# VHH binders against Esterase OVCA2 (ovca2): the designs that were tried, part 5

Target 1, 230 residues: Esterase OVCA2 (ovca2), of Xenopus tropicalis (Western clawed frog) (Silurana tropicalis) (a4ii73)
Amino acid sequence: MAATETPGAAQKRVLRVLALHGYRQNERSFWERTGALRKRLRGRADLITFSAPLLVPDPDAEPGAGDPDSLQDESRGWWFSNPEQNSFDAMEESKTCSGLEAPLDTVAKAFSELGPFDGILGFSQGAALVAIICALKQQGDPRFHFDFAILVAGFKSLSTDHAKHYQQPITVPSLHVIGETDRVISAAMSQELVSHFENPVILMHSGGHYVPACAPQKKVYWEFLDKFLT

## First folded at step 20 (VHH)

Design w2 (from t5 with S35H)
Fold by OpenDDE, last read:
Structure w2 (fold): chain B 230 residues (1-230), chain A 123 residues (1-123)
Amino acid sequence: as target 1 above (230 residues)
Amino acid sequence: QVQLQESGGGLVQPGGSLRLSCAASGFTFSDRYMHWVRQAPGEGREWVSYISSSGSYTYYADSVKGRFTIARDNVKNTLYLLMDSLKSDDTAVYYCAKDRTTIRVYGTEYDYWGQGTQVTVSS
C-alpha cells in the first residue's frame, strides 16, 4: 500500500523586507516601532531592521559619563546635514552633507549578508535614503537588488550633493505612506518625494510621524505586497 | 575552517564568579559580531549576550544584565564572558557563536558555534 504523500501545503512565500530606521533611532527601537506593522504583515512579509552607521550625539550627555549601559540605546543616523555638529535636520538646506558612502555601504552589507530581499522599507530619514537607493538601483548599482520600496514619512533630501539622485524619474514600484498631521515630515514634503516616482501607490493616514498599521492601512499594504507574491 | 573553542567553565557556588573564553580561528574575527548563548538541561538554547566587531557596542539578555560582561580581544582573536553573581539558574552549557553579519541587526543568526563549556552553579 503506497503511502500517498499528501502534497505538502505549498509553504506560502513570505516576502523579506529590509527596513531602514529614522534619525536618532536604531535597529531595536525601530523594530519596536514597527510592531503593529509586523503583526499586520505576519505570513506575508518579514521586516529586517538594522542600524545606521553614524552615532548621533546625545545633546544631554555629559562629557565622560559614558555609562556603558547607555550604549544600549544609542541614537543612530544615516547622514548629517550638518557634519560639523553631527546633526541632521530634514528642513536644513545644506551645501555640505556628510557623504553617502558610509550609509550606502552599510545598506549594501545588509543586502549582501542578509539577502536576498524582495523589498526595502524606510522611515523618515531612512525613507529619504531608500529613495536615493531606488535611484541608484535603476541606474544599475549592483549592490541593490529588490523589487519594491515602501517609504513612510519620506522626503526629498535638501542636500545639494543628493540632488543628482532626483534628476530622473524613479521607476521602482513604490508605496508612499504619508501622515496628514505629521509635524516632523509634512505631508507636503512627502508629496514632493512622491512626485519623483513613477506610478506610486499613496497611502494617506490621519496621524502624525509614525508607521501606521490600522485596518485601513493593512488593506493597502496587502494589496501592494500581494503583487510581488505571485 | 571556522573554529570556536570555549573554555573557563566549572563548578561554582551561588554568588561566585567565572570567566569564560572563546578562541576563534578560521575567519576574520575582528569584523564579526560575536555572541554567547547557553543551554540548560532540558531547555532550549538561550541567547545571553553579543558584542560588536570593534567591541564598542554590547547587549545583554535581561536575565544576565548587570551581572555578565561580554568583551573581546581582536588581537588575540578571543571572546570573553565575565560572569559575576552567579545563580543556580545560570547552570548551562555556554557556547561562543559567530554572527552571520558584520553590521548591527535586530535578531541574531549564528552560522558557527563551539563545543561549549559547562557552567554549574551549585551549593
Scores: ipSAE 0.553, ipTM 0.830, lowest interface PAE 0.5, mean pLDDT 91
Fold by OpenDDE, fold request of step 21:
Structure w2 (fold): chain B 230 residues (1-230), chain A 123 residues (1-123)
Amino acid sequence: as target 1 above (230 residues)
Amino acid sequence: QVQLQESGGGLVQPGGSLRLSCAASGFTFSDRYMHWVRQAPGEGREWVSYISSSGSYTYYADSVKGRFTIARDNVKNTLYLLMDSLKSDDTAVYYCAKDRTTIRVYGTEYDYWGQGTQVTVSS
């Protein structure tokens, strides 16, 4: 009597997503800020958060910075629009931005050491960097292998040095999450970035500068991610 | 070959202190985050603390925060755990663990750990 080994319930593949934080955040603060999203994505996707390479001198300057009660909570950034002041402003048109070498190397290390990843997620400054990474990937950069990108509160970098990354349409499958009342990264800024992507999925929410994960957003996340669970 | 050897465990009374050491070899110690984890009898492994490559950044589980201090000597390839104000609930085998990564990541990613050292807190 051949024991018909009941085909073990095919353990549903969980997607792995590398998650890039915003300006003045870090791996811990961003992990906490994505708690609601992580809960909604349970069983579908896992977020891996890591820190940007640059220390930001004044952690108290921007809303959404790390836990003020934590003496160990360092503010991190991916690049500076004003290298002389070690500061970043998404609205600053700068000809002298800090280079992308350090942030890209950090992300590359994450891919190499923690990969493979199915997708990449960015928030605010992290989302801007994700867009650039998508462009680099499309151009054949071997450091970055992933199938999709999620850009929350994304924007086009105004650095002249970064302009080259927006010359060609970005074809990486993408979900753009945009806050209608976002005062840090306006909806218009995010929409400008969207215009550089081919066939983008757009998720609008009524809120401000955060990672939304309410019931309506959950549905869109699931629909987007399910395309990659095959 | 990667080797991690824990030492310094023992029997201590509640409120007492211990210093654990971990001797590391077979890899570039100074470029790795290092961790302490523990396993109590009948329980799963619990993360305790980690320290950055340079030692400039440390983080602790809530259960040990304010009582334990993680440190490292990169010249000696040694990881330390200073344990103060020990409680009965701290009774466990303590393991030194090598981080998989060279970057600052949230979460616990280990690729190697030692044989562990027994810590028993009892009156």
Scores: ipSAE 0.571, ipTM 0.839, lowest interface PAE 0.5, mean pLDDT 91
Fold by OpenDDE, fold request of step 21:
Structure w2 (fold): chain B 230 residues (1-230), chain A 123 residues (1-123)
Amino acid sequence: as target 1 above (230 residues)
Amino acid sequence: QVQLQESGGGLVQPGGSLRLSCAASGFTFSDRYMHWVRQAPGEGREWVSYISSSGSYTYYADSVKGRFTIARDNVKNTLYLLMDSLKSDDTAVYYCAKDRTTIRVYGTEYDYWGQGTQVTVSS
């Protein structure tokens, strides 16, 4: 009696998503902050979190009190709007920004070393960078290969150096998650970014500056991601 | 070819100290995060510690925090693990592992590890 090998349950393809954290976060803190989302995306998408290249100074750090332990949970950023102060403000119009070379190189390394990725996700400053990466990809930058972008609390960078990345409509399939009561990145700021994307999916939520993952949001995430699971 | 060679293991009494070394070759050591992992008899592999490429950042498992110190010498292509206040539960084969990435990523992925060095903590 030939044991009919039960056709192996077709291993459901899980999407791989590279996830970029916000300002003053890191790979760990952002992992934690995306816990709810990760739970909702279980079986559909896996988030890979990694750290931005720049260390953000602790304003409260007394000169010389380098608590070696404080280095374990350091704040990181993708770029500084004020390089002299090593600080970032999404509302700051700056003529001088720290270059995007380091952050883009870091992301490129992630793609190269951890890829392939199906998508990219960004939060706040990370979302702003994701938008730029989408533009670069569209322009033929070989470092970045992905099919979709999720931008949570995204905004258009006010750096003059970054303006060139918004000159052409971005055609990368995108989901924009916007908090109606976000006080860090206003809905208006996020909507401005949205205007630079072609055929964007927009998810509004009533909350503030965080990655939402409640039942209503889950549905939208699933609907968006399912387009790429085929 | 990537090579990792651990050394420095041995038999020590509880409360004792050991210094493990890992000689790395076949890749650019200075651009990689490096890890120590251990495997106790009958148990799975446990992550112990990692260190950033520059050595500026170190992390430890809760089980070894405050007792172990990871360090590296990029000129010598050597990874170290200083183990103080050793406990019986620290008995394991210790492996040096090369991180898959050159960047700081949540989670531990290793593409290479050595043959390991035995650490035995016993009275």
Scores: ipSAE 0.586, ipTM 0.843, lowest interface PAE 0.5, mean pLDDT 91
Fold by OpenDDE, last read:
Structure w2 (fold): chain B 230 residues (1-230), chain A 123 residues (1-123)
Amino acid sequence: as target 1 above (230 residues)
Amino acid sequence: QVQLQESGGGLVQPGGSLRLSCAASGFTFSDRYMHWVRQAPGEGREWVSYISSSGSYTYYADSVKGRFTIARDNVKNTLYLLMDSLKSDDTAVYYCAKDRTTIRVYGTEYDYWGQGTQVTVSS
């Protein structure tokens, strides 16, 4: 009696998603902030979090008090809207931003060293960068290969240097997560970004500036991601 | 070829201290994040600590925080782990591990690690 080898349960493909944090966050803090989402996505998608290249000065850090211990929780940013002050404000209209070279190179390294990725996720400033990356990908930038984008608390960069990235509709499949009571990135700001995407999926939640992952949101995440598991 | 060689392990009493070293070769040591990981008998691999390429940033597992210190000498291509206030639960083979990436990533995979050095904490 030939033991019919039960066909090994086809290991369900888990999507890999590169996740970009918000301003003044880092790979660890964003990992923690996405805990609820990660839990909801277990077995379906894995998030990989990494740090932006720019150190954000601690406004409370006394100049010269290089307490080695203070470096343990470094705040990071993708770019500065005010390069002179090494600061970022999503509402600041700036003619000159710190170049996107460093952040894009960092993301490119992530793709190269940690890839392949099925998708990209951004939060706040990270979401704004993800939108730009989507545009670059669409334009044929070989550094970025992914199938979908998730933009949480996304917004359109007000930098004049970034304006070129919004000239053409972005066709990358996208999920936009928008907080109705977000005081940092208003729903209106996120909706403006949405308008630059073709066939976007929009997830509204009643909360503020965070990555939501309650039961209703979970369904939307699953529905969106399942399109890419096949 | 990438090589990592751990040393400095041994038998120590609870409350004691050890200093582990890892000699690195075959890659640009100064460009890489480095990690310590450990594996206790019958247990899975546990991440212990990592240090940035420049040594400016360090992070520790909760289980060793406040007791262990990771350091590096980029001139000597050497990674260190200072272990103070050792506990029985710290008994494990300790491995030096090279980070796959040149960027700061949470939960990054290691592409290389050494043969390990045994640390035994026992009365």
Scores: ipSAE 0.556, ipTM 0.838, lowest interface PAE 0.5, mean pLDDT 91
Fold by ESMFold2, fold request of step 21:
Structure w2 (fold): chain B 230 residues (1-230), chain A 123 residues (1-123)
Amino acid sequence: as target 1 above (230 residues)
Amino acid sequence: QVQLQESGGGLVQPGGSLRLSCAASGFTFSDRYMHWVRQAPGEGREWVSYISSSGSYTYYADSVKGRFTIARDNVKNTLYLLMDSLKSDDTAVYYCAKDRTTIRVYGTEYDYWGQGTQVTVSS
């Protein structure tokens, strides 16, 4: 799992996919949570995980009492729907939020420092940000260059500040992965996001809030990704 | 042009302490995660610790947790490793290493490290 681009040399190539984690995750925990998917995609795509810029506070922690080793469990988020409490709730409507400058700058750094990427993948809050990035790319934002998006448990942000990103249909080729029993991001919330994409590919699975990689799901991932290997 | 110069190594008895420093130049120090890496005689390199670009967050290998503290001074462009409760297993050449990226990425490589400083823990 080198950072180099040796996979995908001129003979055969492997797609490089930038992967955005969910709320309260980080680069390591998302690497672990995508383990099954990464194994199913071996030879087709490599996922590159990185951390969101905002630290999500532990409201139960005492100042100065923390274990210095707790950084293995460091929780990160892309934005806060309630910036006064440094918190996020996907169901919360808000006229203000922590803004997108920091998370978009972080993703832009990933493109410039680790790119090129063939695609982008997001889970939960990360998928909501991926949808916004697709809109920005479509509008000509020079920071973001990729050919496809995978949105796992995606949703449309309810922050008023983000509404402008959903005004036009998104034509970036997309795979939307939706859990039928997802109790964090309901299938209805994910389908609302899907309605903003042209020609979406939809993978429904019977599970809840996670990145699925079981046998019938892998064929949908493979067929989607294979369109970009040529 | 990138220069990393480690210092502060030496001979110390088990249970002792040392403070290593690393003077950095030739890159924007305050934008980079920085690491300590060590190499024991006849062994491969072992990652020891990293610190975020601002210094707000740190992470340690299990072998040194609770005994070592990484720190940085972005004004002096200097990285530190405070080593307490040293054991014979800590004997190694210690290198400071520059992260290739400005963000935290799983599995990133170090792109440069210095000549190292020897730490020897012996009675």
Scores: ipSAE 0.491, ipTM 0.790, lowest interface PAE 1.0, mean pLDDT 86

Design w2 (from t5 with S35H)
Fold by ESMFold2, last read:
Structure w2 (fold): chain B 230 residues (1-230), chain A 123 residues (1-123)
Amino acid sequence: as target 1 above (230 residues)
Amino acid sequence: QVQLQESGGGLVQPGGSLRLSCAASGFTFSDRYMHWVRQAPGEGREWVSYISSSGSYTYYADSVKGRFTIARDNVKNTLYLLMDSLKSDDTAVYYCAKDRTTIRVYGTEYDYWGQGTQVTVSS
């Protein structure tokens, strides 16, 4: 006689979201800076943070005195820019000789080695890359498979190398998080990126350049994510 | 197919030194972050150190910083841990661990472990 298995409690599924940090951050600092959001998303989504491939030079580093565990010594970027290029008027051209191949290969490795992921999240420069990845996924790039994107303080890259990625409307379900007082990526810059997405969800907050997680914001995150839990 | 073989452990006096080795095969060693992890009797796993795929970046737990040196030889596919100024609380089984990924991820996941090598620091 076959043993009868007692029906268990309903399995609770948690979304897996790959998280791309901002310029001069790394996997550890972004984990720390998303702590409040991660706590509010418990039971709905887990964030997986990883480091961008490029070391960003530390303009204040003393000669020969690097500390591998220092956040300045480990600052990373997705493509070559500097703090001034994150400003409103400084992003029309990148000095990176490799373009996007290195950062896209790094994200592709995250998908192949740590996936599957249900969604992707980006902050600042990471969000700009997420938008490009959404366009690539829509064009059939087999490296990137996910159901939604969250773009925090996102912007449209003004590099001429990147212009081709904005030719078609992006239909990936998206949540755009925009700070009204953001002095690094203005709300106008973020809303220009939003114009390339179809049916975007917008979360405006009164703060600046960070990942918001206060009580009003978590309701918007929850409602967005709940669409993908079934 | 992945194989990690640690060696070089043993009994050593406080203040002594040991060199641990880990022979790696079955994967592209030069593409992986590699780790040393230890487990003392009755305790959980403790991360000791990691080294980047090229060897350019090394990181240490505070408990071993300044006393231990992680190194790798990408030609011989071998990971090393040079342990100096050993203390009794360094007594543990030491494991060579392969990072699951070719990228640096917070909350490191290891997908393969060696058998471990016992290090005992005793008078």
Scores: ipSAE 0.480, ipTM 0.757, lowest interface PAE 1.0, mean pLDDT 83
Fold by ESMFold2, last read:
Parts: sequence; structure tokens; C-alpha cells
Structure w2 (fold): chain B 230 residues (1-230), chain A 123 residues (1-123)
Amino acid sequence: as target 1 above (230 residues)
Amino acid sequence: QVQLQESGGGLVQPGGSLRLSCAASGFTFSDRYMHWVRQAPGEGREWVSYISSSGSYTYYADSVKGRFTIARDNVKNTLYLLMDSLKSDDTAVYYCAKDRTTIRVYGTEYDYWGQGTQVTVSS
């Protein structure tokens, strides 16, 4: 019976960043999709990916299509804009979203069980939740302690239950990564979220809905992260 | 005190089957992902399989897919590994391992291991 050593309180040159995936992803698929970014950040930051709590049904699933022993990757989400159908659409205005208790508890468990973290990163729906977490941290929520946020393809939730989180400017240092041809979260949607942050750093890229990591973009990530290497 | 007790190993011919059990105590078994890990003589540990806290999700290493089945009984606090179509390269000590966290995190981090049970597949 032995326990794995957890990180101590000593300062480290490598930042620890908790990473929240997008809708219909999970901890493994997000690890894979951030591979290029993780390579570019080696020596500066480590990403820790974990799964959102809500199972997203696959309406296109065809039972019995293959080996009965085969595994299917679970698709996860942070909340549903349509709780009756267990579905999410970023452009759907709603009052009847699933609550934030489960996703916030899941993120809180990541902080308590895997922390401390220097920063938090989110992609798409995960970035929208990161913005809400920044607001909660700023309001004194003791579950969330970190120094910066990275929001990739972020947006402002259109759920009326979430509106209260956007009433005060968010002062957490932030890097916002926006795709010029993003057809899932338009640049306009991301820029609206940016307007709720003070002194945001913005990285525009010519691509669509993904986490960019090409060579010119790594300098923006490095410059931002280097501010937090003590 | 966390305890994990593996059993059910033994000597078996190629193509044979075995069922491993792991009795768990000292923690809330139903809240944890659980893993099977194995170690062949002179080699490092190789992850074999995991099962979610409810048992609804399972995942297997490529080397065992289609031959091994992981299961759990949350009433008896017991983890199982049903091994079919055994091959000589399945020879190893098999360990039951407790996931450190209550959430699904990429990267295996175990905080407790059992003593292991020997599985030998001989020609």
C-alpha cells in the first residue's frame, strides 16, 4: 500500500494549467487535440486534461455495428442548453439549461485532488465555463485559486441563469485565442466575451475551431505565460 | 487503511481462461475508477484496463482487447478481470490499482496497489 507523491508548495519553473475540453470531447481526446500546443509549451507549462461530468448522447449511434467487446469513447459536456434533450447549442438562448453544480463540483475536485494549478485553460464550451469560473474566483469562491486564464474559442453563455457572472469586469489576466474562420464559435461571439475582461491579450489566427500551435503563435503563448514564471 | 487483495491467478495453458478478483477495503470503492496493471518478469508495469466508478465505461490496452473483460461489484467492493484466450505473453503479475482521483483525468495516477497475483501461461 503506497501513495503517489503530490507536488509540494515549492515554486516550479513549469506552470501547471488545468485544461477544460469542448462539447462532446473528453480527457483523452482533448489531450490528443492539444498535442501540438503541449509540445510548444514544454518547459513552460504542463496541461492537465480531465473529463466534464455530463454524458452527451450520440444521436447517430448505431447499436450492434461492430465487435460486441468494442469500447466507445465517452462524449462529455459541461452543461446543456436543452436539458430535456441533453444537448447544447452555443447560440441557443435558454432559461432551462442544466445547472452548473455538477460541472463546478467537477472542476473543484480537479483543484482539490490535483492542484495547485497556476492557470486554467478552456476550449469552446470549456472556455465559456472558464470565464464563469474566473468570475466566481473573483467573487471569493474558495474552490478556485489560479493566476491566469487561457480561453480558446470562448463565448458568453446565453443561458439566463449564467447572466449574473458577466455583470462585473473580470480582472483575471487572460489570453483569448480566436479563429477568424471559426464556424462553430464566430469571432464576433469570442470578441463579445473578450469585452468582459480587463486588459485581455488577444491571439487571432486564420484558422477555424481548434487549438492553434503553429510557430508564430507560440510566441504569444510564451510571452503570456512568462509573466507568471515568478 | 486502504487494502487491495488480488486472487485467482495460476498456471494455465495457452488458449485457457482465468478470472481474477480484487477485494477492496478502506475507501469508498464505488467512487473510484479502478485499474488492472501487469508486470512481466524483467519488464516495467503495463496498464491493462480500467473501469468507471459505476461500471458503465471500460477501456482496454490494445494487447488485450477482445480477450479480457473488466467488471466490478460495488456491493461487494470487488474488481474482476476475466481473461480469455490467454497467450504466453500474458504471463505476468497482475495488480489491482486504485485511481487517485474521483474524476477522469488523462494520465494514469494510482495511489494504492495490491500485492499482485501471478498468472503463468505455459506452453
Scores: ipSAE 0.495, ipTM 0.793, lowest interface PAE 1.0, mean pLDDT 86
Fold by OpenDDE, last read:
Structure w2 (fold): chain B 230 residues (1-230), chain A 123 residues (1-123)
Amino acid sequence: as target 1 above (230 residues)
Amino acid sequence: QVQLQESGGGLVQPGGSLRLSCAASGFTFSDRYMHWVRQAPGEGREWVSYISSSGSYTYYADSVKGRFTIARDNVKNTLYLLMDSLKSDDTAVYYCAKDRTTIRVYGTEYDYWGQGTQVTVSS
């Protein structure tokens, strides 16, 4: 009697998602900030967090304070809207933003070294960069391969250098998470970005500038991600 | 071919000290984060410490924090682990591990590790 080897329960594929932090965050702080979300996504998606390439000066740091690499909790950014001051403001209209070469190269390295990824997630400034990456991918940039994007507190970059990335509708499947009472990135700003995406899923929450993961939000995340698990 | 060779393990009494070394070859050592990991008998592999490419940034598991020091010499392509105040619970095979990435990532992903060196802490 041949023991019918019970087909091993097909280990449900877990989606891999590259996660981009916001301005003045890093790989650790963003990991912590996404704790609730990660818990909700357990068994469906894993988030991989990494640091942006630019060090953001601490306004309170004394000049000459130690090796930026020695800082246990250094603030990072993807680009500066004011390169002279090494600062970023999502509301700042700038003609002289720092280039996207460094941030895009960093993300590309993440894809190359840690990939493959099924999706990409961004928060705040990271979400703005994710939108640009979606546009680049759509244009045939070989550095970026993923099937979906999640944009939390996203916004359209006001840099004149970035305007070209919004000229065509972005067709990458996308989930936009928007805080109704977000004082950093207003709902209006996020809605503006949404308008550049084709067939976006929109998740509104009553909260402010954070990654929500309550029961109602969980349902939307699951519904969105389940489309990519088959 | 990537090669990592650990050395410096041995038998030591509780409270003693050891210095582990890892000789690296077959890749650009200076551009990689490096890690120490350990595996005790009957247990899974445990992350111990990592050091940034330049050596300026270090991080430790809570279990070894304040007792262990990770260091590197990029000229010699060598990774070090200074272990002080050793405890019985530190008994394990210690592995030098190459980080999979050249960027700062949360978590520990390794693409290569050595054969390991045995550390035994026993009275």
Scores: ipSAE 0.571, ipTM 0.846, lowest interface PAE 0.5, mean pLDDT 91
Fold by ESMFold2, fold request of step 21:
Structure w2 (fold): chain B 230 residues (1-230), chain A 123 residues (1-123)
Amino acid sequence: as target 1 above (230 residues)
Amino acid sequence: QVQLQESGGGLVQPGGSLRLSCAASGFTFSDRYMHWVRQAPGEGREWVSYISSSGSYTYYADSVKGRFTIARDNVKNTLYLLMDSLKSDDTAVYYCAKDRTTIRVYGTEYDYWGQGTQVTVSS
C-alpha cells in the first residue's frame, strides 16, 4: 500500500519555515518551546521542526541505566565544540569540532524531503547554523533554497573551521531576535552576528534565552513575514 | 517496490503477550524511522510507537507506554513490536508504517504501510 499527503482544502497561503532547535533540544521539545510563537503566526507561517543529528550525552547518567519510557526526550545538537567529550559551549574557542558535514546533510535532507520552504528559523546553536547556511546558499549551494531567515539568540561560531563563512556580507533577508537579559547568548554576541548581515531587521526583547512571542513582538514578526507573501 | 508485511497477530487472553513482526523490502530500511499504528473496528488509526533508523531512539503512545517495546533488526530488515500485559482495549489491526523522511520531523506522515495483522484480546 502507498500513502500520500492529502491535499488541503482551498486555504489562504501560509509560509513554510524550517525550524532548527537549540543545543540539547529535539523536534518535539522545540515544537513545544515554539508553541506561543506558532500561535501568534497562525495564518501567516507554519514551523516545521526536526531533530539535529548528534545525541548529546547526559553527564549524570548512571552506567548501565535502563532505557525507560522517560528517555523519549532525547537531547540533540548540531555540532560539538569539544568532540572528545561530545559537548558544546558557545563561548569556547576551538581548533577542532565534530564538523559540519552531518548537520548540513541533515538540513539538506529536510529541504529535499519536506521542501520547498519559504524561510528558515534557528534558535541559539540552531541560529548559528542558520547563519552558516545563509552564507552557503548565497554562495550557490544547491541544497538550500529559501527567501528569508529568522535568527533567535544567534551567535557567531568560534570554531576556526567555521570562520570562512563570516568573511562576506550575508544578503539573505533576516530577522534577528535578541534578549536583553540573555545569560546564555549575550546581546553583544548576537549583535556581532548581526554585523555580518546586510539590512537586518532587529527585534529586541527584555527577556532572556527563549523564543519570544508577546503581543508587542508579534507585529515585528508579522511585518517581516508579510514581505514574503507575494 | 516498497513492501511491508506484518505477522504474529492472534487471539490472546488479557495479560498475555504477543510479538509482531514486519518484513520490509523495496527501500533502504536502515535509513528510515519506522512506526506501529493500530486501528480498532469502526475507529480511526491510532499511532502506537516509532523507532529511529538505528534503533537507539524510541517513543510510545501513552496508552501502551511501559507494556509495549518496539525494536528492529537492520540485518534482516524486520521491525518488531513486543506486546506485554495485553488488555481488551489493545484489540485492533496492527500496521507497520514507513516514515516519509530519513530524519525525525514533528508531525510528518507515513508513505507506506502493510495490510496489517489482527490482535484480539479476549477472555
Scores: ipSAE 0.477, ipTM 0.778, lowest interface PAE 1.1, mean pLDDT 86
Fold by ESMFold2, fold request of step 21:
Structure w2 (fold): chain B 230 residues (1-230), chain A 123 residues (1-123)
Amino acid sequence: as target 1 above (230 residues)
Amino acid sequence: QVQLQESGGGLVQPGGSLRLSCAASGFTFSDRYMHWVRQAPGEGREWVSYISSSGSYTYYADSVKGRFTIARDNVKNTLYLLMDSLKSDDTAVYYCAKDRTTIRVYGTEYDYWGQGTQVTVSS
């Protein structure tokens, strides 16, 4: 047998997954916080992290810090449940919230400038936005093209303005990652979001509010992702 | 056609200051993160700093933190690097670089650089 019988360089193509961070994170902190997952997915999927558009005020920040670097790595969010105070609480019921045009435009720019993507991943507030994006994609929004979603510590938005996105079952293939001891987004909140998806895959882990990636969990991620390596 | 033209380099003694400018054309300057990158003799390129499209957010390499200030003028389509307390280690060609994207993405990708401007810090 000769080495020339080997097909080109691609033994397995690597999936490209756009990754949406949680409230008060940014592209760098989310890259760091997904390090364990990215290590377990090497050679199978690459995560691309980017920052949400809204600056979240830091109540602990000292005004006039005097260090030119004090404004770096600012906390970001996708929307505010209380736009008058520029704040977000997942348990806050709201008649209105900041609109979704800015966050959706930012995600659309990621697709147009960095795409194509095979899938989309979200953590916490980012996962809540991913669910809305799945609904928009399903309704024919041409900005969003992907084959699957991974929703880590996801929840259903309690904003009345967002309710229209949950009216029909979401058929995008989905993996939902739920922490049994998550004190920020309870398992019950995540399961309510799951109920809006058809044929969801569920990964329960014993931990809290983070993106899990220890050895048993990598098999669930791999088995889910294998469906899209075609 | 994208063009980036750096200027303002020169010979400066240690402890001195310089202001670099980069005139930009051929793209929507106000939509892009912009970077300064430098290359010392015999070395690879070293990222120095970036500034957000609006100018509201800046970030610096540890080696220049507290000494350099990045700024932009979106009316004049010009990027600046104000360099204070210069050290001999700052000797390099400094390049103005355009970010490939209009959003902040982890892992910098530049699609255009200028020809560079030489900064030399020596006695």
Scores: ipSAE 0.507, ipTM 0.797, lowest interface PAE 0.9, mean pLDDT 86

